VH-VL binders against Small ribosomal subunit protein uS3 (rps3). Designs and how they scored, part 12

Target 1, 230 residues: Small ribosomal subunit protein uS3 (rps3), of Nanoarchaeum equitans (q74mz4)
Amino acid sequence: MASKVIRKFIQNAKLTVFSQEFIRLYLRGANVSKVIIRQTPIVNRVIIYSARPKMISEERKAHLAKLLELKFGLEKPVIEVLPIENPNLDAHVIAERLAMGIERNIRAYRRLAQRYLETIMNAGAIGAEIVIAGRLSGQRGKTWRFKAGNLRKTGTIGQFELDRAFNIAYLKPGVAGIHVTILKPDAEIPDIIEFKSPEEISIEEIEKIDKEIAEKMKKYLETYLLAKQM
Short names: E, the ipSAE of ESMFold2; O, the ipSAE of OpenDDE; V2, 0.75 times the mean of E and O plus 0.25 times the DockQ between their complexes.

## First folded at step 3 (VH-VL; framework fv_tezepelumab)

Design t06e (from t06 with heavy chain N57D; at its last look DockQ between E and O 0.27; V2 from the best seeds 0.00; counts 0 for: pae E 13.4 > 2)
Fold by OpenDDE, look of step 3:
Structure t06e (fold): chain C 230 residues (1-230), chain A 122 residues (1-122), chain B 108 residues (1-108)
Amino acid sequence: as target 1 above (230 residues)
Amino acid sequence: QMQLVESGGGVVQPGRSLRLSCAASGFTFSSYGMHWVRQAPGKGLEWVAVIWFDGSDKHYADSVKGRFTITRDNSKNTLNLQMNSLRAEDTAVYYCARGPLYDILTGYFDIWGQGTMVTVSS
Amino acid sequence: SYVLTQPPSVSVAPGQTARITCGGNNIGSESVHWYQQKPGQAPVLVVYDDSDRPSWIPERFSGSNSGNTATLTISRGEAGDEADYYCQVWDSGSDHVVFGGGTKLTVL
């Protein structure tokens, strides 16, 4: 029985990556930075970090929740939207903005890439890279690479994090892939997926949010552990 | 205020060597690919060489490959061109030119120096 | 090697529109840049990425690129526009910069 429960969590985890991409696509234009899906026996939480949280209305949340349930089997997800502190240092935000900018003016791809690199660097990044690949100017696909600062690990950097993101510009002649890499001087909001087993769930953290849910989780854990012993 | 200033030009005999230098000011030199472009008297523009912003890659025109070497010192905001085994056909005004911002490959040249004249003659 | 072909000369009357062409195999798939050079001076970028213009260049200068031909258009030609004009591309196939042969524009 414990094994069955674990398998269920694993199965749900397999869909998490796809659901995250779906969320990003569905909320395109809202500059989604990070999506965290936390699945518990009690509640499924979808936490969305956005540079434009106001773009995600309650109606959109509700609709998204239904879609997630229907398409990915995420049962009655609770969607939370949180702001981000440094959009200019967020690879996903920049990638989306760049993609949408190119969609508005395909000929401005170079200028836009340069501008966003400057933006990233001015925001305090150690280095950044933008790669654009696709059919932007002609019949054949091309790749453009832009780089600022230093993306290499140096012994002088005590703590660094590479933030990487991919986005697609949908263009008349086709599509263009956009890769953004930012070397941050410190750890910021990464796009991470955390799959925690019931045993790894901090009841204390839940208690800080909702005591009732915490109690339910305790009971669940008890049941889970009993099942695991069988 | 952005400026490129070439130096090192002169008159040399065939087979000799000459080193050109380009001093950059008014912009973040290390963020740009740099080029040498030359122009023979009464002729058109001919690209000579490019060096990546970090010096990680270089390319040369076939006409100078194996004889010319492009280098840069980002700490000194300097671009150099070592010209060996000079030929009469190398006679030209040599320009240093700045490539696009952050472009790892290359594109256009938005800043040019005034050029330095190199004359190769017996 | 990739080759760019320009007419050696173009003439235009004052106030009229000059068009300078740059031919290349599937040049429409490349980013074309244009330079103006007056006697005794260094070249000046007038159009980049086919149709973009530096802010200090008059709006009279424009560019287009499609098929096998890029075109620099100078509307309302002035005496001061008399110069040599060069088209240029980055050939990603060879990692070389390629210039056209240049076009002498005469304003009659």
Scores: ipSAE 0.207, ipTM 0.678, lowest interface PAE 2.3, mean pLDDT 87
Fold by ESMFold2, look of step 3:
Structure t06e (fold): chain C 230 residues (1-230), chain A 122 residues (1-122), chain B 108 residues (1-108)
Amino acid sequence: as target 1 above (230 residues)
Amino acid sequence: QMQLVESGGGVVQPGRSLRLSCAASGFTFSSYGMHWVRQAPGKGLEWVAVIWFDGSDKHYADSVKGRFTITRDNSKNTLNLQMNSLRAEDTAVYYCARGPLYDILTGYFDIWGQGTMVTVSS
Amino acid sequence: SYVLTQPPSVSVAPGQTARITCGGNNIGSESVHWYQQKPGQAPVLVVYDDSDRPSWIPERFSGSNSGNTATLTISRGEAGDEADYYCQVWDSGSDHVVFGGGTKLTVL
């Protein structure tokens, strides 16, 4: 059994996950991806990344903030909604779109899964898998697996990122679970970002987007320029 | 519209090699997993091998593993089967079959070729 | 290794219903597909995912799958239905495609 301190930490981590999933459910349809909950002595921040941020009105934010306080004890949370860079590489977005598409036409599950898999691969994924489990074509629950690309090769450490999500299609006979797994180049290494030449890369523009990426690009440029002297 | 055409069959002696090819047309070949399925004369269907849509993964029936190699060339819309160390038991009609979109392994085979006959005898 | 068992032959009188079985351990948890093969021809998909039909296959072809048995049902059997029929699954334990041994349907 864990000590009281360890047990409380584990319980707090579970509460954070439950809060994140509650937010995704409450904002269903807004294509919510990552939810970051930060409790600081100054501010309790809830950062919601969405592919459709305009669907999350100020009234909905206010109502959600009250619910988080009442149900999860997150006092006076400040809710901020930010856009997603590439929704077609986001497992949460794909899982929700697929779940809602199946709800609209249960018999299209195979076609929709195939279409979204193509969308993921066209967006630059190295590999992807969609698993649907439930009662879709008959009276029995079944599991369907849709794979594309290569999920078994990792390559160089830090060059690949595994993005996983789960969502539920709510159907008349019951529910169907949807798991989406996307293997994509790591955001810390700009293998997805297409640069023409290191000399053409605008570090200042990258710094406006992400300070960590800009630092890594400066190091890359230094290494590239040294190698060019050979 | 959609078509698979096998070629390269013939009569060969045991221990020799043979290469089968399958030409695809009428669909986006590079989006589908592709299979070889064989049928000995008067016998049932036997799955031989699969290759993923991008060529990254392959699986083989135990009876051919180590002797057969499945490959594809997405730029030429072709599927190939290199058959080495042929045995009399490999005598069959060989079909190429279109498998699942993006390597969907629980799917069905909706397009089949007409087959090419391989006979292994002296 | 996963094995699918089919009877070697089934006979049906014209106008009556033929049933072709495919036996497998817990096959009801698998997606079962059925193919028709006439002499000298490639197989043709007639039922997929246990009970679904391609739009061009007549409604008298149907399927079911529960427990240890999947069944292809052909109602109002006719001479044009004479063929070999194969069931097929993907065996996730071996990552192999598995076919049944085939069933010859005769309309007498």
Scores: ipSAE 0.006, ipTM 0.484, lowest interface PAE 13.4, mean pLDDT 80
ESMFold2 (binder alone), look of step 3: mean pLDDT 93; pTM 0.950

## First folded at step 5 (VH-VL; framework fv_tezepelumab)

Design p00 (from t06a with heavy chain N57D)
Fold by ESMFold2-Fast, scan of step 5:
Structure p00 (fold): chain C 230 residues (1-230), chain A 122 residues (1-122), chain B 108 residues (1-108)
Amino acid sequence: as target 1 above (230 residues)
Amino acid sequence: QMQLVESGGGVVQPGRSLRLSCAASGFTFSSYGMHWVRQAPGKGLEWVAVIWFDGSDKHYADSVKGRFTITRDNSKNTLNLQMNSLRAEDTAVYYCARGPLYDILTGYFDIWGQGTMVTVSS
Amino acid sequence: SYVLTQPPSVSVAPGQTARITCGGNNIGDESVHWYQQKPGQAPVLVVYDDSDRPSWIPERFSGSNSGNTATLTISRGEAGDEADYYCQVWDSGSDHVVFGGGTKLTVL
């Protein structure tokens, strides 16, 4: 009984997470960050925070609502789009911009990472990190790590927020995973997490070093393929 | 403008120690990873060691691992290389070099010092 | 450990194009950087990330990188280009910086 109730709870939670990821992929290019789904007795409100809200037309909202209803069983979805107050401090926005920039010019990865870290720090971040991992030309994977400021706090009583995002650059020979971490002021954070850089890698090698990152890459790729069928 | 100036080189006997320093000026030292690169007389460039911009990580060439220690003091804009158990093979000009902004190992060296000569001989 | 192979010497006539190669297994998957070193002087970065150039380096310097060979190209060679040239990559397998053996460019 308990196990049956728990299974249904987990299934509903997974469906919500999949819906949020689907929305982010469907609206790729609109710099979508947070997606909140609030259930009420009358409607399901889908609140989408975007750095480019004008790219999400009324027609795209209507189509997205229909897709959420058909694919995820979300009843009476109402799409609301809100602007992001500071896109330069938003990990999801930076991750998408970086991924799309690398897709446009693979060789610009270092310049883009440096530029976005400078942009993040100038916007008031305490610290930030960008990790790029993947295969650029087919045979093997590599990891590039860029870091600015202070991501580890010691003995400070104050408020800060850790924002993390993952995105994928789709390249001719394969894919590259992009991880963005931003530590910003004005929020209380229970724990601070450090990224761990894997060695020269494939998805199998990433899984050996960091199973969670490998699972995120696989899950994101599967979600992208599902979204591409629409 | 932007400069790296090495000091501490000299003539030393095998088995002894020597400490090299590199003074940085004209840029935000704490934002850059720093490297030591050496060159034996008439030979090519050989990478020695790196230290991350916050001192949190370090890497060494196999030939110097366990004998050399790289450190930095961001408050003084100074990079150091403590060289212990020196061998004749360590005879070289030692260069201090700056890595790319926010990047440690995957990049280039855009600023180099003029080098300091270390001669290990009896 | 990763190995970079350069020819020990290359000659070019004034006004002609010099090409210096850097060989490595699948080096086209790496970012290759190039340094110029004149006798008694520190190395100077001339090309980075395969083909990008620092603002202080003339447009005559360019680079390419594909397959197993990276190439530094110096157009309209000048006497001032005489130097030793080194290629460099990062080897993620060993967490080490790797330099090529160097190429002496002579402008005759």
Scores: ipSAE 0.298, ipTM 0.665, lowest interface PAE 3.7, mean pLDDT 82

Design p09 (from p00 with heavy chain I104V)
Fold by ESMFold2-Fast, scan of step 5:
Structure p09 (fold): chain C 230 residues (1-230), chain A 122 residues (1-122), chain B 108 residues (1-108)
Amino acid sequence: as target 1 above (230 residues)
Amino acid sequence: QMQLVESGGGVVQPGRSLRLSCAASGFTFSSYGMHWVRQAPGKGLEWVAVIWFDGSDKHYADSVKGRFTITRDNSKNTLNLQMNSLRAEDTAVYYCARGPLYDVLTGYFDIWGQGTMVTVSS
Amino acid sequence: SYVLTQPPSVSVAPGQTARITCGGNNIGDESVHWYQQKPGQAPVLVVYDDSDRPSWIPERFSGSNSGNTATLTISRGEAGDEADYYCQVWDSGSDHVVFGGGTKLTVL
């Protein structure tokens, strides 16, 4: 009994992570960071934090709600969009901006990484790292690492928050994975279900839900694993 | 203005030691990897060593590995090269050079020092 | 270790375009940087990441990199461009910086 309840809870957590990532992909360009799904007795609230809230029109919200209901079985979804307090300290925002910037000009990858690290540090981060892995110049896949500040926590538990994000630059010769890590002072955070890493998500389970999303997630996971191989 | 100033060069006999220093000013030293590059009289540029911005990793040219040690002091904005067991073929002008902002062991050198002459003679 | 090959010398007439090549196995897969060095002076970065230019370098300087050859192009050559030019890459396989042998540019 207990075992079966736990298995269902874990499955629901995986579906939540998967649907949150689908939302980021669907709203690409709006600089979406946190996506919180709060269940209530009457409705499922989908709270989307965005650095560009005006890009998420009422029509896009309505369509997204319909997709979440149809593809993920989310009961009565209500989409709410909230601004991000400091987008320059948000790993998901930086990762998307960097990915889209590289897509516009592949040769600018170094300058973009440097500018974003400077932006992050000027915003008050303790440390940050950007890793770009893939084929940006020529035929061979490579890894570029950029670091600023100190990414090691000191002995004061609860004073620092580690924010990580992964994104993909879709290029004509292939794809490049972008991994952003930001260490910043802790902020007040509501209780949120901890997101699982992409590696913990089964592509086989995803394919049973939606084949199209499974293909996108498979490409996302493959690129993430390449980026992780430093 | 951004500057790198080398010091510590001179004439030494084979087998002796010499320590070079490079003083950085006008930029956030702790955000940049630093390199030593040398040039023998009338010859081309030869890379010697690199140290990461936090001092956590170092790499050396095969010709100096085991004899030279690269260090840095971010609190004093200084880069150092300890040269032991010097050989005639180490005779060169030694330049300190700045790697790209935040870059880990890749890229170009945008700021160079004036260079300091090291002559190893017998 | 990776080897970069440059011609020992290149000549250009004033006002004409000089091209200095840097050969390396699949060098198009690397980011190539170029330095200018005048007698008795430290090197100066003129082109980086194949084709980018520092803000203090004239637009006459440009670069390209594909296949087995990277090229530094200096248009409207002038006497002040006479110098030694070096190409450079980072070889990730050996964790070494590699310089080409240098090319002496003469403007005549």
Scores: ipSAE 0.413, ipTM 0.693, lowest interface PAE 2.6, mean pLDDT 84

Design p16 (from p00 with heavy chain L105F)
Fold by ESMFold2-Fast, scan of step 5:
Parts: structure tokens; C-alpha cells; sequence
Structure p16 (fold): chain C 230 residues (1-230), chain A 122 residues (1-122), chain B 108 residues (1-108)
């Protein structure tokens, strides 16, 4: 019994993490941060925090709900979109903006990282770090690290929150991983349930689940980037 | 208006110590990694050391490791290089140089000081 | 340790294009920066991140980097371009800054 309960819990936790990351990929460009799935007896509420909520149309919400039901088995999903209070202090928002910026101009990776760190610090962060790993020049993967302020974790009780995010820049020679860490004052969160230490998934991991969806998502992102350039 | 000014150079005997300082002005010193680069008379540029903007991480060239110590005082906008056990091969003009904004040591140097001469001779 | 190789000298006629090379194992995978140093002066950054240029540097200065060779290109060479030129990378394997040996550019 215990064994079965534990296995089911782990499986459900993984599906929740996969669903949350898929939502960020599907809504790429809308600067999606926190995604919370709250189960009720009648529906599964999917609460999406976005820095650009107007980009998430009723049609996109309906389509996303169908995808979540078909691919992740989420029964009767109801999608709600809420604005982000301070997008410049949100690691997921910054990571997406940086990834998309690098995709538009790969040569600007350093300048973009510097600009976003300045934006984060000016918004009131105590400290922040951006790590970029991948092939931004030449043919070998490299790692670049950018840091501002103080990211100390020890000795801080109830005053600061550590926010972390990962995103991927889709480049002609491959992908570049982007990691953003922001140390900021604690914020009051609405009365909703969230998963604190989820295992994040990349497009590579989504391909392991469903290669067709991953390929369609890559094509959707390419189309979005092309349209934005025009 | 942004500038770096080195001081503390001079003539010193082998085996002795010397402390170089670099005063920064016109920019937010605590947001930049700082480097020391030297150049022996008639020779090329040789990197010496780097210090992270909060002072917690440092790297040294193999030729000076264990003898030189790089430090900074963000409250005074000052970079320092403590040089111990000096050798004739340490004779050079020493430049302080600014790394890129927020970059942890992987970039270029956009601002350089005028340099200060260190001569190690008997 | 990582080594950057530059020719010791390069000559160019006024108005012509000078090319200064910087050789390194898979240097195309690194970000290469270039400095100009005139006698008695501190170095000046002329090209960074392979091909980007500071706003105060003339457009005739440009850079490229691929494979095992990075190149600094100075078009329409002028007498004022006479200087020593150094390439530079950060070697993540050793946590060291590496400079090339320098190239003396003569305009004649």
C-alpha cells in the first residue's frame, strides 16, 4: 500500500512539473512565471502568472486546456491568467526575455545579460546571477557567468526569497541554456497551492514524452520570432 | 570622467614587498570585477590577477600565485595588489583594468589606468 | 596552458587593409578581444566579443573569429594606426586571462 501511494505521488509530482514547464513553452512570449495547478473536486484550476497577460487570448487558453488534458491527463482544466506584480524581479520572466533576445541577436548575449542584471538590481533585488551555457560563438559549448549584488543564503531568516529559473535559447547550431537567480524580499503570495522544488524539464525532456509536440512547439516559437522580426 | 589611477610603484630590492593601489572614480566600482595586468619593458601584456566585485573570489597567474594578494575596498573605491617575495622577473609597468559590468572574469577590459612602474633590482 | 599566437609584425601601405591574426586551438569557440597600444600609453580596447566595437572606435576596425584563427581587420590604414596589437581570451579551464604575444603594425 505504502509503496503504491509513494509511486503514485512521485508520478503525479512529475506530471505536474512537466505540465508547468510545457505551459511556459506553449505560452512563450507571454513572459509566464509561476504556474500553479490546484485540484478541486470538480475542476483542475491552472493559474498562470504572466507579465503580458493580454497575449494569452481566450482561444489560446482553450487550446492549452485541450493539450493539458490530452497529454498530461489533467481533467477539466480551467485556465486563469493573473498579472505579475514586479516582472523585473521575476526569474522566469527575465530568463525568457533573455533567451528570446539572444535568439534575435546571438552576438548580443553579453550586453543583454548585463542589461537584464541592471534591470533586476534597479527593481530592488539584493543580488542576482545569470549563467549562459551553450554555443554562442564557434562550435564548442561554453559557460558565461554574470553576477550583481549579494546572493548570500545563510543567516537570512524571513527577509529574502530566492527565485530561480531556467530557459533555452533556440539557435541555428543548437541550444543555449540560461539560468537566472534572483534574491529579493519576500512577497505575499495569493492563497493558492504551489510546488516548491519542482524538477524542471527542457524541450529535450518533452521530446522524450512526445516528440511531435516538442517539434510543433519549436516550429511555433520559430514562427513567433519571425513574425516579431517583421 | 571614468578613470583608474595607480600608485605605489617604485624601486625595490629582490625578496622584499611592495603594495600597489588603484583608485577608481566615475563609475559604480562595486559592480565590476577588477584585474591587474603587467608589461615588462619592451615585452607584451601579461595578466596578473582578478578579484570578484564583492572580494570573495580571486584568481592569479601561476607566476605570482602564493606571492601576490589582490584585494579591494568597495567603500573607498580602491583596488590593491600586495606583492611579496619580489623577483627581478616581476619588473614591469602594472596596470589596473576594469572587467565588464557584472561579468565574473570572462570578458574584456574597457578602462585601464595609466600604469605604475615596479623595478626589482639589487 | 592555453596559448595565443600572433605574428610579431605586419606592414601595410597607407589606405590599404591590414590583417592581424590570433591563432589558438579552437579559438572560434572563445570570445576574442583586441587591444591597441601606442608607445608610452596604456592599451585601448578596439574590438570585443569577436566583432563588436566600442562606440569611440572607427568603423574601419573590425574582427572575425572562426576555427583556429581570429583576425583583426583595419581597413584604410592610417599612420595613426601604428601600434602594438594584442588579442585576448578568458581560458575557463584555468580561470586565467590569456594575451597573445602582440603584433607590431607598421604603416609605410
Amino acid sequence: as target 1 above (230 residues)
Amino acid sequence: QMQLVESGGGVVQPGRSLRLSCAASGFTFSSYGMHWVRQAPGKGLEWVAVIWFDGSDKHYADSVKGRFTITRDNSKNTLNLQMNSLRAEDTAVYYCARGPLYDIFTGYFDIWGQGTMVTVSS
Amino acid sequence: SYVLTQPPSVSVAPGQTARITCGGNNIGDESVHWYQQKPGQAPVLVVYDDSDRPSWIPERFSGSNSGNTATLTISRGEAGDEADYYCQVWDSGSDHVVFGGGTKLTVL
Scores: ipSAE 0.386, ipTM 0.688, lowest interface PAE 2.9, mean pLDDT 82

Design p18 (from p00 with heavy chain I104F L105W T106S)
Fold by ESMFold2-Fast, scan of step 5:
Structure p18 (fold): chain C 230 residues (1-230), chain A 122 residues (1-122), chain B 108 residues (1-108)
Amino acid sequence: as target 1 above (230 residues)
Amino acid sequence: QMQLVESGGGVVQPGRSLRLSCAASGFTFSSYGMHWVRQAPGKGLEWVAVIWFDGSDKHYADSVKGRFTITRDNSKNTLNLQMNSLRAEDTAVYYCARGPLYDFWSGYFDIWGQGTMVTVSS
Amino acid sequence: SYVLTQPPSVSVAPGQTARITCGGNNIGDESVHWYQQKPGQAPVLVVYDDSDRPSWIPERFSGSNSGNTATLTISRGEAGDEADYYCQVWDSGSDHVVFGGGTKLTVL
């Protein structure tokens, strides 16, 4: 059994990860990618990288800060928004744009995936892959894979960054999971690549904080697990 | 307009070789996987081979594996099929066909050439 | 290896609906595509991804796919629909394209 102190630290780490995912969900449409929370003794700085900074108004920043303080226990949060230099090479940006595009026109899922894959490659990616899982055509949930360029698990030829993102398209017949993987130039590839999984966050623990958020997270997790089976 | 034109077909004796070519025009050839599909006289469609858009990945039907080699030249918008150790069973019209843009595994063929006839006889 | 089974022939009266089946083990988990081939011509894609239709194909053509059977449906059959029809999947287990044996559609 873990001590009370150790258990509390583990719980706080999980809530920090969930807070970052909550920020991305709350600011859906602003194409949020990287979220950094930096603590000082006086304030917690929340730095949000967005491809559409103008969509994050001062009012939305104020509301987000209040939600982070009240629901997640972040003391004196200060929200800063910074632009993304190249949104066409950012997996989170592409995943959100693709998800929202499919929501506007389900029948365009294939064309949108192909177009974004071309956009990623034209922006200078070494390789990219888009995977869509759900009921977008026909009577059964299916998986579609689109790939361009070269994707490698680990770097053997140079310095590259592997960027991954997952997003959900909300559709009338259900949901569709979208996985985006981009291999970028000019970044060091670590010996071990690990991606944080939503399944590591307890739905029961989140429900104690906010039942509405727990319901959204449960739907997100279910879609993520479906996509992960690919 | 988007077009695929096959060439190189003809009559050959068993055990010999033949090279088919497919010239693509009207689309970005280097972004599409390309396939060869054949059809024996009076018979159904039979898939032969695929080559990925960058030439790095290839797959072959069991009936031709080890005898046929699929290649492409993206600078010239051409697809090739080198057919070695030909057998009477290889007699067919050979079609060049385009897979979907950047599609890895779920491919269909939206553009087909008119086909080129290969006859293997003694 | 994976096998797709089609009836060798199907007949339809003018103006009536033709249904061509494609049987395969758990084919509902695959994406099924359909081609029309007239004598002396290259095949033409008529339905892809189970139920999607190329913009140049009339709405009379539709598809479905569930369980062990995919179906191509041709409403208001016309003489010009008379052709051989082939279903096709990509078999992920073998990395091979698989075609059905073909179905000859006769109008009347």
Scores: ipSAE 0.050, ipTM 0.590, lowest interface PAE 6.1, mean pLDDT 82

Design p21 (from p00 with heavy chain T106H)
Fold by ESMFold2-Fast, scan of step 5:
Structure p21 (fold): chain C 230 residues (1-230), chain A 122 residues (1-122), chain B 108 residues (1-108)
Amino acid sequence: as target 1 above (230 residues)
Amino acid sequence: QMQLVESGGGVVQPGRSLRLSCAASGFTFSSYGMHWVRQAPGKGLEWVAVIWFDGSDKHYADSVKGRFTITRDNSKNTLNLQMNSLRAEDTAVYYCARGPLYDILHGYFDIWGQGTMVTVSS
Amino acid sequence: SYVLTQPPSVSVAPGQTARITCGGNNIGDESVHWYQQKPGQAPVLVVYDDSDRPSWIPERFSGSNSGNTATLTISRGEAGDEADYYCQVWDSGSDHVVFGGGTKLTVL
């Protein structure tokens, strides 16, 4: 049933999803992992976990806060940047590094995937997988899968968690989707709730965002959906 | 030095069985997919089978499917090929070959064994 | 079944460039690898992923792949390059490795 309360909940959910993806794209290169938005009656705290926190200056934080207020209507946003304890076990960090590495040299995709899997396993992962899907060469989309260790560990004794991330290599011509999965021992850090998956974001809604960011978000969503079908 | 050393080849009559082994050294065997490739005398290379690094998945050429079984023992760094119901057309040098590090698709072979001769004759 | 077609033989004079082709339907959508095999020896990887070289292979060896044809190019041909050359792909449609029939390169 349509009501004012239901409409407000839907609007708030969309705002959260859009602002998180906007922040990740705006800070691309800073190896942003998790973005948490905590709403209080006084302020909206935006907590950004980064493997390169020094790349996010006070000026850049101030600008981001103004953009979040202007584009997403977040009242009184306060940007806080926290370091990532182990970036080599963080799927979002690895996915961004791999995407940007492939963008610099598309022919290095295999070498980079192999090196990052070694990095992940040396950092203490139980198992990991990197999937690269898209048109790195030729005209048909292809899928490359790289696996290390064991991704099948589950049980009541011993704690394990799966960390998953998706990113896009923006190539000329075309794009490639990158999926990273890491199975690791349970961390001391309190559980971080992941927000909605990319498939819940519509193309129509992305079109209402700033043209440059909207273009990247459209490519992100389209590449994610294409890679999911492969 | 990275090496693959094959053994188990020989002369066998049609319809019988033979088991080939490949001993790997000088690299982390459990990180690589492994293949068998054969070559009949005076002929070209023909792919036979692949096994994933963890042994969980396998693929075979249509000519050997149902007759050959590829296995591996990562604790002993060995790859095996069990060949059943052998035919004259299975006569070839059988090579053990290493796929790319961690790569389970679109593989190439950077390390090869010396080959072991299998002769199926009446 | 997916088929890779190579010329049975190619000749090149010392110091000249040899080109060995590998034909396949939409082969440009696959990653092509090339092997050199001398009599009585195991094959040696010379080019992988269309155009990459193992660190121990001279830069005289190069590769390309587009449309329906992949090519192995050997510049400044030497007597030591005389061998059989095979192209290879992983056919994603069948989950099978496919080799070309081989090309005998004669130098001189």
Scores: ipSAE 0.365, ipTM 0.694, lowest interface PAE 3.5, mean pLDDT 83

